# Designs tried in a protein design chat: VH-VL binders against q9umr5. Part 267

Target 1, 268 residues: q9umr5
Amino acid sequence: SYKPVIVVHGLFDSSYSFRHLLEYINETHPGTVVTVLDLFDGRESLRPLWEQVQGFREAVVPIMAKAPQGVHLICYSQGGLVCRALLSVMDDHNVDSFISLSSPQMGQYGDTDYLKWLFPTSMRSNLYRICYSPWGQEFSICNYWHDPHHDDLYLNASSFLALINGERDHPNATVWRKNFLRVGHLVLIGGPDDGVITPWQSSFFGFYDANETVLEMEEQLVYLRDSFGLKTLLARGAIVRCPMAGISHTAWHSNRTLYETCIEPWLS
Short names: E, the ipSAE of ESMFold2; O, the ipSAE of OpenDDE; V2, 0.75 times the mean of E and O plus 0.25 times the DockQ between their complexes.

## First folded at step 11 (VH-VL)

Design qh16 (framework fv_nofazinlimab; at its last look DockQ between E and O 0.80; V2 from the best seeds 0.84)
Fold by ESMFold2, look of step 11:
Structure qh16 (fold): chain C 268 residues (1-268), chain A 123 residues (1-123), chain B 112 residues (1-112)
Amino acid sequence: as target 1 above (268 residues)
Amino acid sequence: QVQLVQSGAEVKKPGSSVKVSCKASGGTFSNYYISWVRQAPGQGLEYLGYIIPEYGTANYNEKFKGRVTITADKSTSTAYMELSSLRSEDTAVYYCARGSKWFDSTPYYMDVWGQGTMVTVSS
Amino acid sequence: DVVMTQSPLSLPVTLGQPASISCRSSQSLVKYDGNTYLYWFQQRPGQSPRRLIYKVSNRDSGVPDRFSGSGSGTDFTLKISRVEAEDVGVYYCMQGTYWPPTFGQGTKLEIK
């Protein structure tokens, strides 16, 4: 039998978006119990990420309790950040595969149609003025906004991303690292044609330096210092990278080739 | 100075399959796009698909999906393209090409090209 | 798929004279990052293609400065300021903005 699968959606999203993914799982792993969590959908996905983490935590506890052999997480876009925080704050999670489906794991620094809808007079170059304020941190997008040209403001103001990355000292850093390291596999999925995640390499823990040159995961301070366990996971062989060109942001969960290549092998 | 050396010419019957190899030497291979492109005699270029050998991730032009399989062997720095259910229209020179690294900000799929492999499909 | 249309398809030119090849795409080639992924390749007789120009106007290493690329949006041009004998071959434009990459039909450049 297959471990249960829990799906966590992204920004401005709902459970219906995953109908094709559910079909693929049913065809290749019949009998798998799949739960698409229907929380913080639509505009509610803009609520602070710590609030979303709390709500999703409450929802996954009974599912994990019924599956002592473990569960898998498939977490799309913003949902991948929610899931990474869950793995850190839950002393008792039993997640085998954490599948991060085009998630801005090192942050976002890009103008998109979504951002223009929400902040129509702002551009990526000036959005730090909003996002690195207490009011801005009440919006989920600002919780992972990462302006490479204002790193000091990011480090001081980020209430979410800088903490779960261990980029600021905090009393929970050791416990969060220990909890995160209990995951069986971290599966990183993304690609250059995504069109939303900027840089798209954020889905692989890459990100801009001050010159907007993308540094890979192994060049990031959070990796080199092993601040939340990336270096340890890689050394165990627990990090799986699955890059795929030719897939737009809204198509990651509806592409069969991607599913068969990057997702299916990790749904044991 | 990466160089791509492809397997030799093939003559095939309709309905069969062909597998063309592409061996890299003098440079890195595994973390790059390795693409396949074909050119029918006297005709233009047509993109088939790619693989990133390090991760085994491949994607295909929809025109060829279901008939083309692209694979790689990291230990020998060799990529393979297999085309099945061959038709006379598949007669072409098949090229492999190395592109950019998969994580580059400016991805490109074709930079350094192999010498080409002529595949002739005739009854 | 994005259709790439080249003009002319055949280009006889006198040695030492300029040459110009046009390429038009069926839709804008500006990608979400603001870059335009338009490329030019040269295929000399009996040889594999070689990339000349990337991202509209950037020459690859070892490409003579008599080659230049220009254009924006949907309309692009490759120019050779003074054609030399070694420039004989077929020239292709290609777009990399939209999956899958697609090529123009080719322009055969030959010396009169």
Scores: ipSAE 0.773, ipTM 0.897, lowest interface PAE 1.2, mean pLDDT 91
Fold by OpenDDE, look of step 11:
Structure qh16 (fold): chain C 268 residues (1-268), chain A 123 residues (1-123), chain B 112 residues (1-112)
Amino acid sequence: as target 1 above (268 residues)
Amino acid sequence: QVQLVQSGAEVKKPGSSVKVSCKASGGTFSNYYISWVRQAPGQGLEYLGYIIPEYGTANYNEKFKGRVTITADKSTSTAYMELSSLRSEDTAVYYCARGSKWFDSTPYYMDVWGQGTMVTVSS
Amino acid sequence: DVVMTQSPLSLPVTLGQPASISCRSSQSLVKYDGNTYLYWFQQRPGQSPRRLIYKVSNRDSGVPDRFSGSGSGTDFTLKISRVEAEDVGVYYCMQGTYWPPTFGQGTKLEIK
């Protein structure tokens, strides 16, 4: 039998968004138990990411317990960060494949439709004033806002991304790294036509330097320091990169070609 | 300097399949997009799809979905385009072209082109 | 799909005279990253297409400076300041902002 699949949605999403993905999984891996977690849907997805991590943890623990052979995670957009954090805090998870589906793994620094909706008068260059405040950090979007021009504020004020990245020292860094390294495979999916994740390379742990030049994963301090295990995962062949152009942000979970190429191979 | 060399001309019957190859030399291959474009006689250019050989990820113009398959062999620096269920309308010169590195931008740069492969579909 | 419309489709030019080709897109080609992915290709008789211009106005290496690209949004232009005999061929604009990339109909440049 196939390992169970757990799906975590993104910002403003619900389980309905994944109806095509469910169909694809059912067709190619019949009998697979797929659970799309309907937690923090819609506007509730704006709640602090640590709160979301706790909620999703409560939901996945029973599923994992019933699947001693392991489970697969498909985590979309913001959900990818939630899942990474989840795997960092769980010392007993049994995740075989962690599929990060167009997630801002190294953070977000760009004007998006989501940001315009929440902050219609704010530009990316000024969002640090809001996001790196105590009240700003009560919103999920600000939890992974990564301003390359205000690194000091990011490192000191980011209550989520900077911590799970191990960019800021904290007492759980070593343990979280150990926990995350329990994953069998980290599958990174994203592409240049996403239109939301900015820069799109963030889905592959690439990100802006101080001059807004996008650097690759291997050039990032988190990799060089192996702060949460990227270097170790890469060395043991556990990181899979699956870039695809021609896919918009809202189509990653509903494109058949993408599914067959980047998702299906890791659902065994 | 990077060159793309394609396989020779093909003559096919309707309903059959054709597979065209594109071999890269003189530069890196695996990390770049390889795009396929065709041109019917006396007509314009039409985009078919691309592949990133390093990862085997390909995407297709919806117009050709189900009939076109793009693959690559990194060991030989060769990309392949297979078109099935051939029709007379598929008669065209098929080109491969190298795009940018996948991490830098999009498959659409197409700064280096193959010499083209004529595929004739006739009964 | 984004429609690319070129004009004129036929362009007879006297040697040494300037030429201008227009390309219009059915929607703005400005991508979310702020770039405009408009390209110009030249196809000489019996040859493969050759990229001349990328991202509206950038010339490829080896492309003579008599070629220039300009435009923004939905309207773009390729100009040849002094047409030479070797410039005979078909010119195509292409957008790479939206999937799938699409080409204009082509403009056939001939010498009068």
Scores: ipSAE 0.923, ipTM 0.949, lowest interface PAE 0.5, mean pLDDT 95
ESMFold2 (binder alone), look of step 11: mean pLDDT 90; pTM 0.930

Design qh17 (framework fv_nofazinlimab; at its last look DockQ between E and O 0.72; V2 from the best seeds 0.74)
Fold by OpenDDE, look of step 11:
Structure qh17 (fold): chain C 268 residues (1-268), chain A 123 residues (1-123), chain B 112 residues (1-112)
Amino acid sequence: as target 1 above (268 residues)
Amino acid sequence: QVQLVQSGAEVKKPGSSVKVSCKASGGTFSNYYISWVRQAPGQGLEYLGYIIPEYGTANYNEKFKGRVTITADKSTSTAYMELSSLRSEDTAVYYCARGSRWFDSTPYYMDVWGQGTMVTVSS
Amino acid sequence: DVVMTQSPLSLPVTLGQPASISCRSSQSLVRYDGNTYLYWFQQRPGQSPRRLIYKVSNRDSGVPDRFSGSGSGTDFTLKISRVEAEDVGVYYCMQGTYWPPTFGQGTKLEIK
């Protein structure tokens, strides 16, 4: 039998967004138990990411307990960060494949439709004033806002991304790294035509330097220091990169070609 | 200098399949996209799809979804385009073209082209 | 799909005279990153297409400076300052901003 699949949605999403994905999984892996977690839907997805991590943890623990052979996670957009954090804090998770579906794994720094909706008068160059404040960190988007021009503020004020990345020292860094390394495979999916994740390479742990030049995963300090296990995962062949052009952000979970190429192989 | 050399002309019956090859030389195969474009006789250009040989990931023009398969063999620096359920309308010259992964990370550069492969689907 | 419309479709030109080809897109080709992925290709008789211009106005290496690209948004132009005999062929514009990439109908340049 196929391992159960747990799906975590993105910002302003619901389970309805994954109807095509469910269909694809059912067709190619019949009998697979797929659970799309309807937690923090819609505007509730703006809640602090640590709060979301706790909620999702409560939901996945029973599922994992009933699946001794392991489970697969498909985590979309913001959900990918939630899942990474989840795997960092759980010392007994049994995740075989962690599929990060167009997630801002290294953070977000761009004017997107999501940001315009929330902050219509704000530009990315000024959002640090809001996001790196105590009240700004009460919003999920600010939890992974990564301003390359205000690194000190990011490192000191980011209550989520900087911590799970191990960029800021904290007492749980070693344990979180150990926990995250329990994953069988880390499947990174994204592409240049996404239009939301900025830069799109963030889905592959690439990101801007101080000059807004995009550096690859292997050039990032978190990789070089192996702060949460990326270097170790890569060394043991546990990281799969699956870039695809021609896919918009809202189509990653509903494109058949993408599913067959980047998702299906890891649902065994 | 980088060159793309394609396989020879093909004559096929309706309903059959054709597989065209595109071998790259003079560069690092893994650093590029390989796109496929076709041109019917006396007509314009039509984009079929691409592959990233390094990862084996491909995407297709939906017009051809279900019939076109693009693959690559890194060991031989060769990309393949297979078109199934051939029709008379599929008669065309098929081109492979190179795109850069490093500048714009887009398959659309197509700065180097193969010589083309004529595929004739006879009735 | 984005429709690319070229004009004219046939372009007879006297040697040494300038030529201009227009390309219009059905929607703006400015991508979210601020770039405009408009390309021009030349196809000489019996040959494979050759890229001339990338991203509206950037000339490829080896392309003579008599070729120039310009435009923004939905309107683009390829200009040849002085047409030469070797310029005979079909010219195509292509957009790469939206999936799938789409080509114009082609403009056939001939010598009068």
Scores: ipSAE 0.699, ipTM 0.880, lowest interface PAE 0.8, mean pLDDT 94
Fold by ESMFold2, look of step 11:
Structure qh17 (fold): chain C 268 residues (1-268), chain A 123 residues (1-123), chain B 112 residues (1-112)
Amino acid sequence: as target 1 above (268 residues)
Amino acid sequence: QVQLVQSGAEVKKPGSSVKVSCKASGGTFSNYYISWVRQAPGQGLEYLGYIIPEYGTANYNEKFKGRVTITADKSTSTAYMELSSLRSEDTAVYYCARGSRWFDSTPYYMDVWGQGTMVTVSS
Amino acid sequence: DVVMTQSPLSLPVTLGQPASISCRSSQSLVRYDGNTYLYWFQQRPGQSPRRLIYKVSNRDSGVPDRFSGSGSGTDFTLKISRVEAEDVGVYYCMQGTYWPPTFGQGTKLEIK
């Protein structure tokens, strides 16, 4: 029998977006129990990420309890950050595969249509003034905003990303790392034609340095310090990279080739 | 300086399949995009798809509706393109081309090209 | 798919004279990163394509200064300031902004 699959959606998103993914899973893994969590839909996805993590935690507990042999997570876009935080804060999670579907794991530094809607006069170069304020941190987008040109402000103001990345010391850092390391596999999916995640390499824990040169995961300080377990996971063979060009941000969960190549093998 | 050397010309019957090879030498292979493009006689260029040999991740132009399969063997630095259910319209020169490193950019750079492989579909 | 339309399809040119090839896309080729992924390839008789220009106006290494690319949005131009005998061949534009990448029909440059 197949382990249950829990799906966590992204920004301005809902459970309906995953109808094709559900079809693919049913075709290749019949009988798999798939739950697409219907929380923080649409505009509610702008709520602080810690609030979303708490709500999703409450939803996944009974699912995991019913599946003592483990579950899989498929977490899309912003949802991949929610899921990574879940894996850190839950000392009793039983996640085998954490499938991160085009998620801004090292943050976002790029203009998007929804940012223009929220902050019409802002650009990526000046959005730090909003996001790195207590008021800005009440928006999910700002919780993973990562301006490479204002690292000191990021480290001081980030209420979410700097913490789950272990970029700032805090009392729970060792416990969160221990919890995260219990995952069986971390499957990283993304590609250059995404169009939203900036840099798109953030989905692979890559990110800009101060000159906007994209550094790989292995060049990041959080990897080198092993702040939340990336170096340990890589060393044990638990990190799977599955890059695919030719897929736009809204199409990751509706592309059959992507599913067959990057998702299907990990749905045991 | 990388070079791409392709397999020799082939003549095939309609309904059969063909598998063209593309061997890289003089540079790294596995973490680069390897793209395939074809050119019917006297016609323009048409993109088929790509592979990243390191991960085996491939994607295809939908026009070919599951007829094309692109694979790679990292140990021999060789990519393969297989086209099935051949029709006379598939008569073309098939090129491989190396794109960028996958982490750096897209498969579309295609800065290094193989010499081409003529595939003739005739009954 | 994005349709790429070249004009003219046949371009006879007197040796030493300028040549200009137009390429139009069915939609804007500006990506979210602000770059425009428009490429020009040259295919000499009996040879593989060779990339001449990437991202609208950047000449590849070894491409003579007489080749230049320009344009924005949906309209692009390749110019050869003084055609030489070695320039005979077919020239293709290609867009790399949208999957799948697509080529123009080609422009055959001939010496008249």
Scores: ipSAE 0.788, ipTM 0.898, lowest interface PAE 1.0, mean pLDDT 92
ESMFold2 (binder alone), look of step 11: mean pLDDT 90; pTM 0.929

Design qh18 (framework fv_nofazinlimab; at its last look DockQ between E and O 0.82; V2 from the best seeds 0.84)
Fold by OpenDDE, look of step 11:
Structure qh18 (fold): chain C 268 residues (1-268), chain A 123 residues (1-123), chain B 112 residues (1-112)
Amino acid sequence: as target 1 above (268 residues)
Amino acid sequence: QVQLVQSGAEVKKPGSSVKVSCKASGGTFSNYYISWVRQAPGQGLEYLGYIIPEYGTANYNEKFKGRVTITADKSTSTAYMELSSLRSEDTAVYYCARGSKWFDSTPYYMDVWGQGTMVTVSS
Amino acid sequence: DVVMTQSPLSLPVTLGQPASISCRSSQSLVRFDGNTYLYWFQQRPGQSPRRLIYKVSNRDSGVPDRFSGSGSGTDFTLKISRVEAEDVGVYYCMQGTYWPPTFGQGTKLEIK
């Protein structure tokens, strides 16, 4: 039988968004038990990401316990960060494939419709004033806001991304790295036509330098220092990059070609 | 300088399949988009799809979904376009073209083109 | 799909005279990143297409400076300041802002 699949949604999302994905999985891997977790849906997805990690952990632990052969995670958008953190804090997870579906893995720095909704009068250049405040960090979006022009504020104020990245020293860094490295495969999916993830290369752990030049994963300090295990994963062939153009942000989970190319091969 | 060399002309019966090759030389191949475009006789240009050879990821114009398959062999720096269930309307010159690096931009730059492959579908 | 409309479809020009081709898109080609992915291609008789202009106004290397691209939003223009015999062929605009990329009908430039 196929390993169970656990799906984690993104910002302002719900299980309903994944109806096509469920259909694809059922067609190609009949009998697969797919669980789309209806936690922190809609506006509740704005809650602090650590709170979300705790909630999702409570939900996945029983599922993992019933699947001794392992499970697959499909984590969409913001959900990808939640899942990465989840795998970092769980010392006994049994995740075979961690599929990061258009997730801002290296953070977000761009004006999007989501940001306009929350901060209609704010521009990306000024959002650091809000996001790197104590009250700003109570919102999920600010937990992975990564301003390349205010690195000091990011490193000191980011209560989520900087920690799971190991960019700020903390007592759990070594353990979290060890836990994350339990994953069988890290599948990174994203593309240039996304329109929300900014820069889109963030889905592949690429990101802006101080001059807003996008650097690749291998040029990032987190990789060079192997702070949470990217370099180790790459070395053992555990990182899969699956870039695709022509896919908008809201279509990553509903495109058949994308599914067959980037998702299906890792659901065995 | 980078060149794309395509396979020779094809004559096919309706209902059959054709596979056209596109070999890159003189430059890097795997990290770039390779796009396929066709042109019916005396007509304009139509985009079919692309592939990133390094990862094997391809996407297609919906008009051709189900009939077109784009693949690549990194070891030989060759991209392939296969079109099945051929119809008379598929008679065209098929072009491959190199786009940008996948990490930098989109497949749509198409700054280098192959010489084209004429595919004739007739009874 | 985004529709690209070129005008004119036939363009007879006297040698040494200027030429202008219009390309209109069915919707704005300004992408979310602020760029406009409008391209111009030249196809000489019996040859493969050749890119002349990328992102509205940038000439490719080797393209003579008599070629220029301009425009914004939905309206774009390719201009040839002084038409030469080697400029005979069909010119296509293409949008790469939206999937899938789409081409104009082509403009056939001929010498009178």
Scores: ipSAE 0.917, ipTM 0.946, lowest interface PAE 0.5, mean pLDDT 95
Fold by ESMFold2, look of step 11:
Structure qh18 (fold): chain C 268 residues (1-268), chain A 123 residues (1-123), chain B 112 residues (1-112)
Amino acid sequence: as target 1 above (268 residues)
Amino acid sequence: QVQLVQSGAEVKKPGSSVKVSCKASGGTFSNYYISWVRQAPGQGLEYLGYIIPEYGTANYNEKFKGRVTITADKSTSTAYMELSSLRSEDTAVYYCARGSKWFDSTPYYMDVWGQGTMVTVSS
Amino acid sequence: DVVMTQSPLSLPVTLGQPASISCRSSQSLVRFDGNTYLYWFQQRPGQSPRRLIYKVSNRDSGVPDRFSGSGSGTDFTLKISRVEAEDVGVYYCMQGTYWPPTFGQGTKLEIK
């Protein structure tokens, strides 16, 4: 039998968005119990990410308890950051595959339609004035806003991303790293045609330096210092990279080729 | 400089399959886009799809989904394109091409081209 | 799929004279990152294609400076300032902004 699958949605999203993914799982792995969490839908996805983490944690506990052999997470866009935080804060998680579906794992620094909807008078170059304030940190997109030109402000103001990345010192860092390292596999999915995640390489823990040159995961300080376990996971052979061109941001969960190539093999 | 050398010409019957190889030498292979393009006699160019050999991730032009399979063998620096259920209109020269690295912010799907492989489908 | 339309399809030209090839796309080729992924390829008789121009106007390594690309949005042009005998062949534009990449029909350049 197949392990249960838990799906965590992204910004301005709902459980309906995953109907095609559910179809693919049912066709290829019949009998798999799939739960698409119906929490923080639509505008509620703008709530602070720590609030979302707490709510999703409460929802996954009974599912994990009923599946002692383990579960899989498929986490889309903003949802991939929620899931990474879940893996860190839950000392009792039993996640085998964490499938990160085009998630801004190293943050976001891009002018997108979502940004224009939320902050219509701001551009990426000056959004740090909003996001790196106490008021701004009450919005989920600001929780992972990562302005490469204002790194000191990011490090001091980020209430979420800088913490789960271990870029700010905090008393739980050792425990969070230990918990995260219990995951069986980290599956990173993304591609250059995404159109929303900026840089798209954030889905692979890549990100801009101060000159907006993209540095790969292995060049990032958080990797080199192994602040939350990336270096350890890579050395263990637990990180799977699955880059795919030709897929837009809203199509990651409705593309059969992507599912068969990048997702299905990890839904044991 | 990288060079791409393709397998020799093939003559096939309708309904059969063909598998064309593309071997890279003199350069890196595995973390690049390796694309396939065809050109029917006297016609223009048509993109088939790509693979990133390091990860085995491939994507295809929708026109050919279900008939085309692109694979790679990292140990031999060789990519393969297999086209099934051949029809007479599949008669073409099939090219492989190396593009940019997969993580490049400005992806190029075709930079260096192989010499081409003529595939003729006839009864 | 994005349709790429070239004009003319046949271009006879006198040696030493300029040549101009037009390429029009069915959609704007400006990508979300602000770049325009429009390419020009040359295919000499009996040879595989060779990339000449990438991202509208950038010459590839080893391409003579008599080749230049220009344009924006949906309309693009390849110019050859002084046609030489070795320029005979078919020229293709291609867009890489939208999946899948698509080519124009080709323009056959020949010496009259």
Scores: ipSAE 0.763, ipTM 0.897, lowest interface PAE 1.2, mean pLDDT 91
ESMFold2 (binder alone), look of step 11: mean pLDDT 90; pTM 0.929

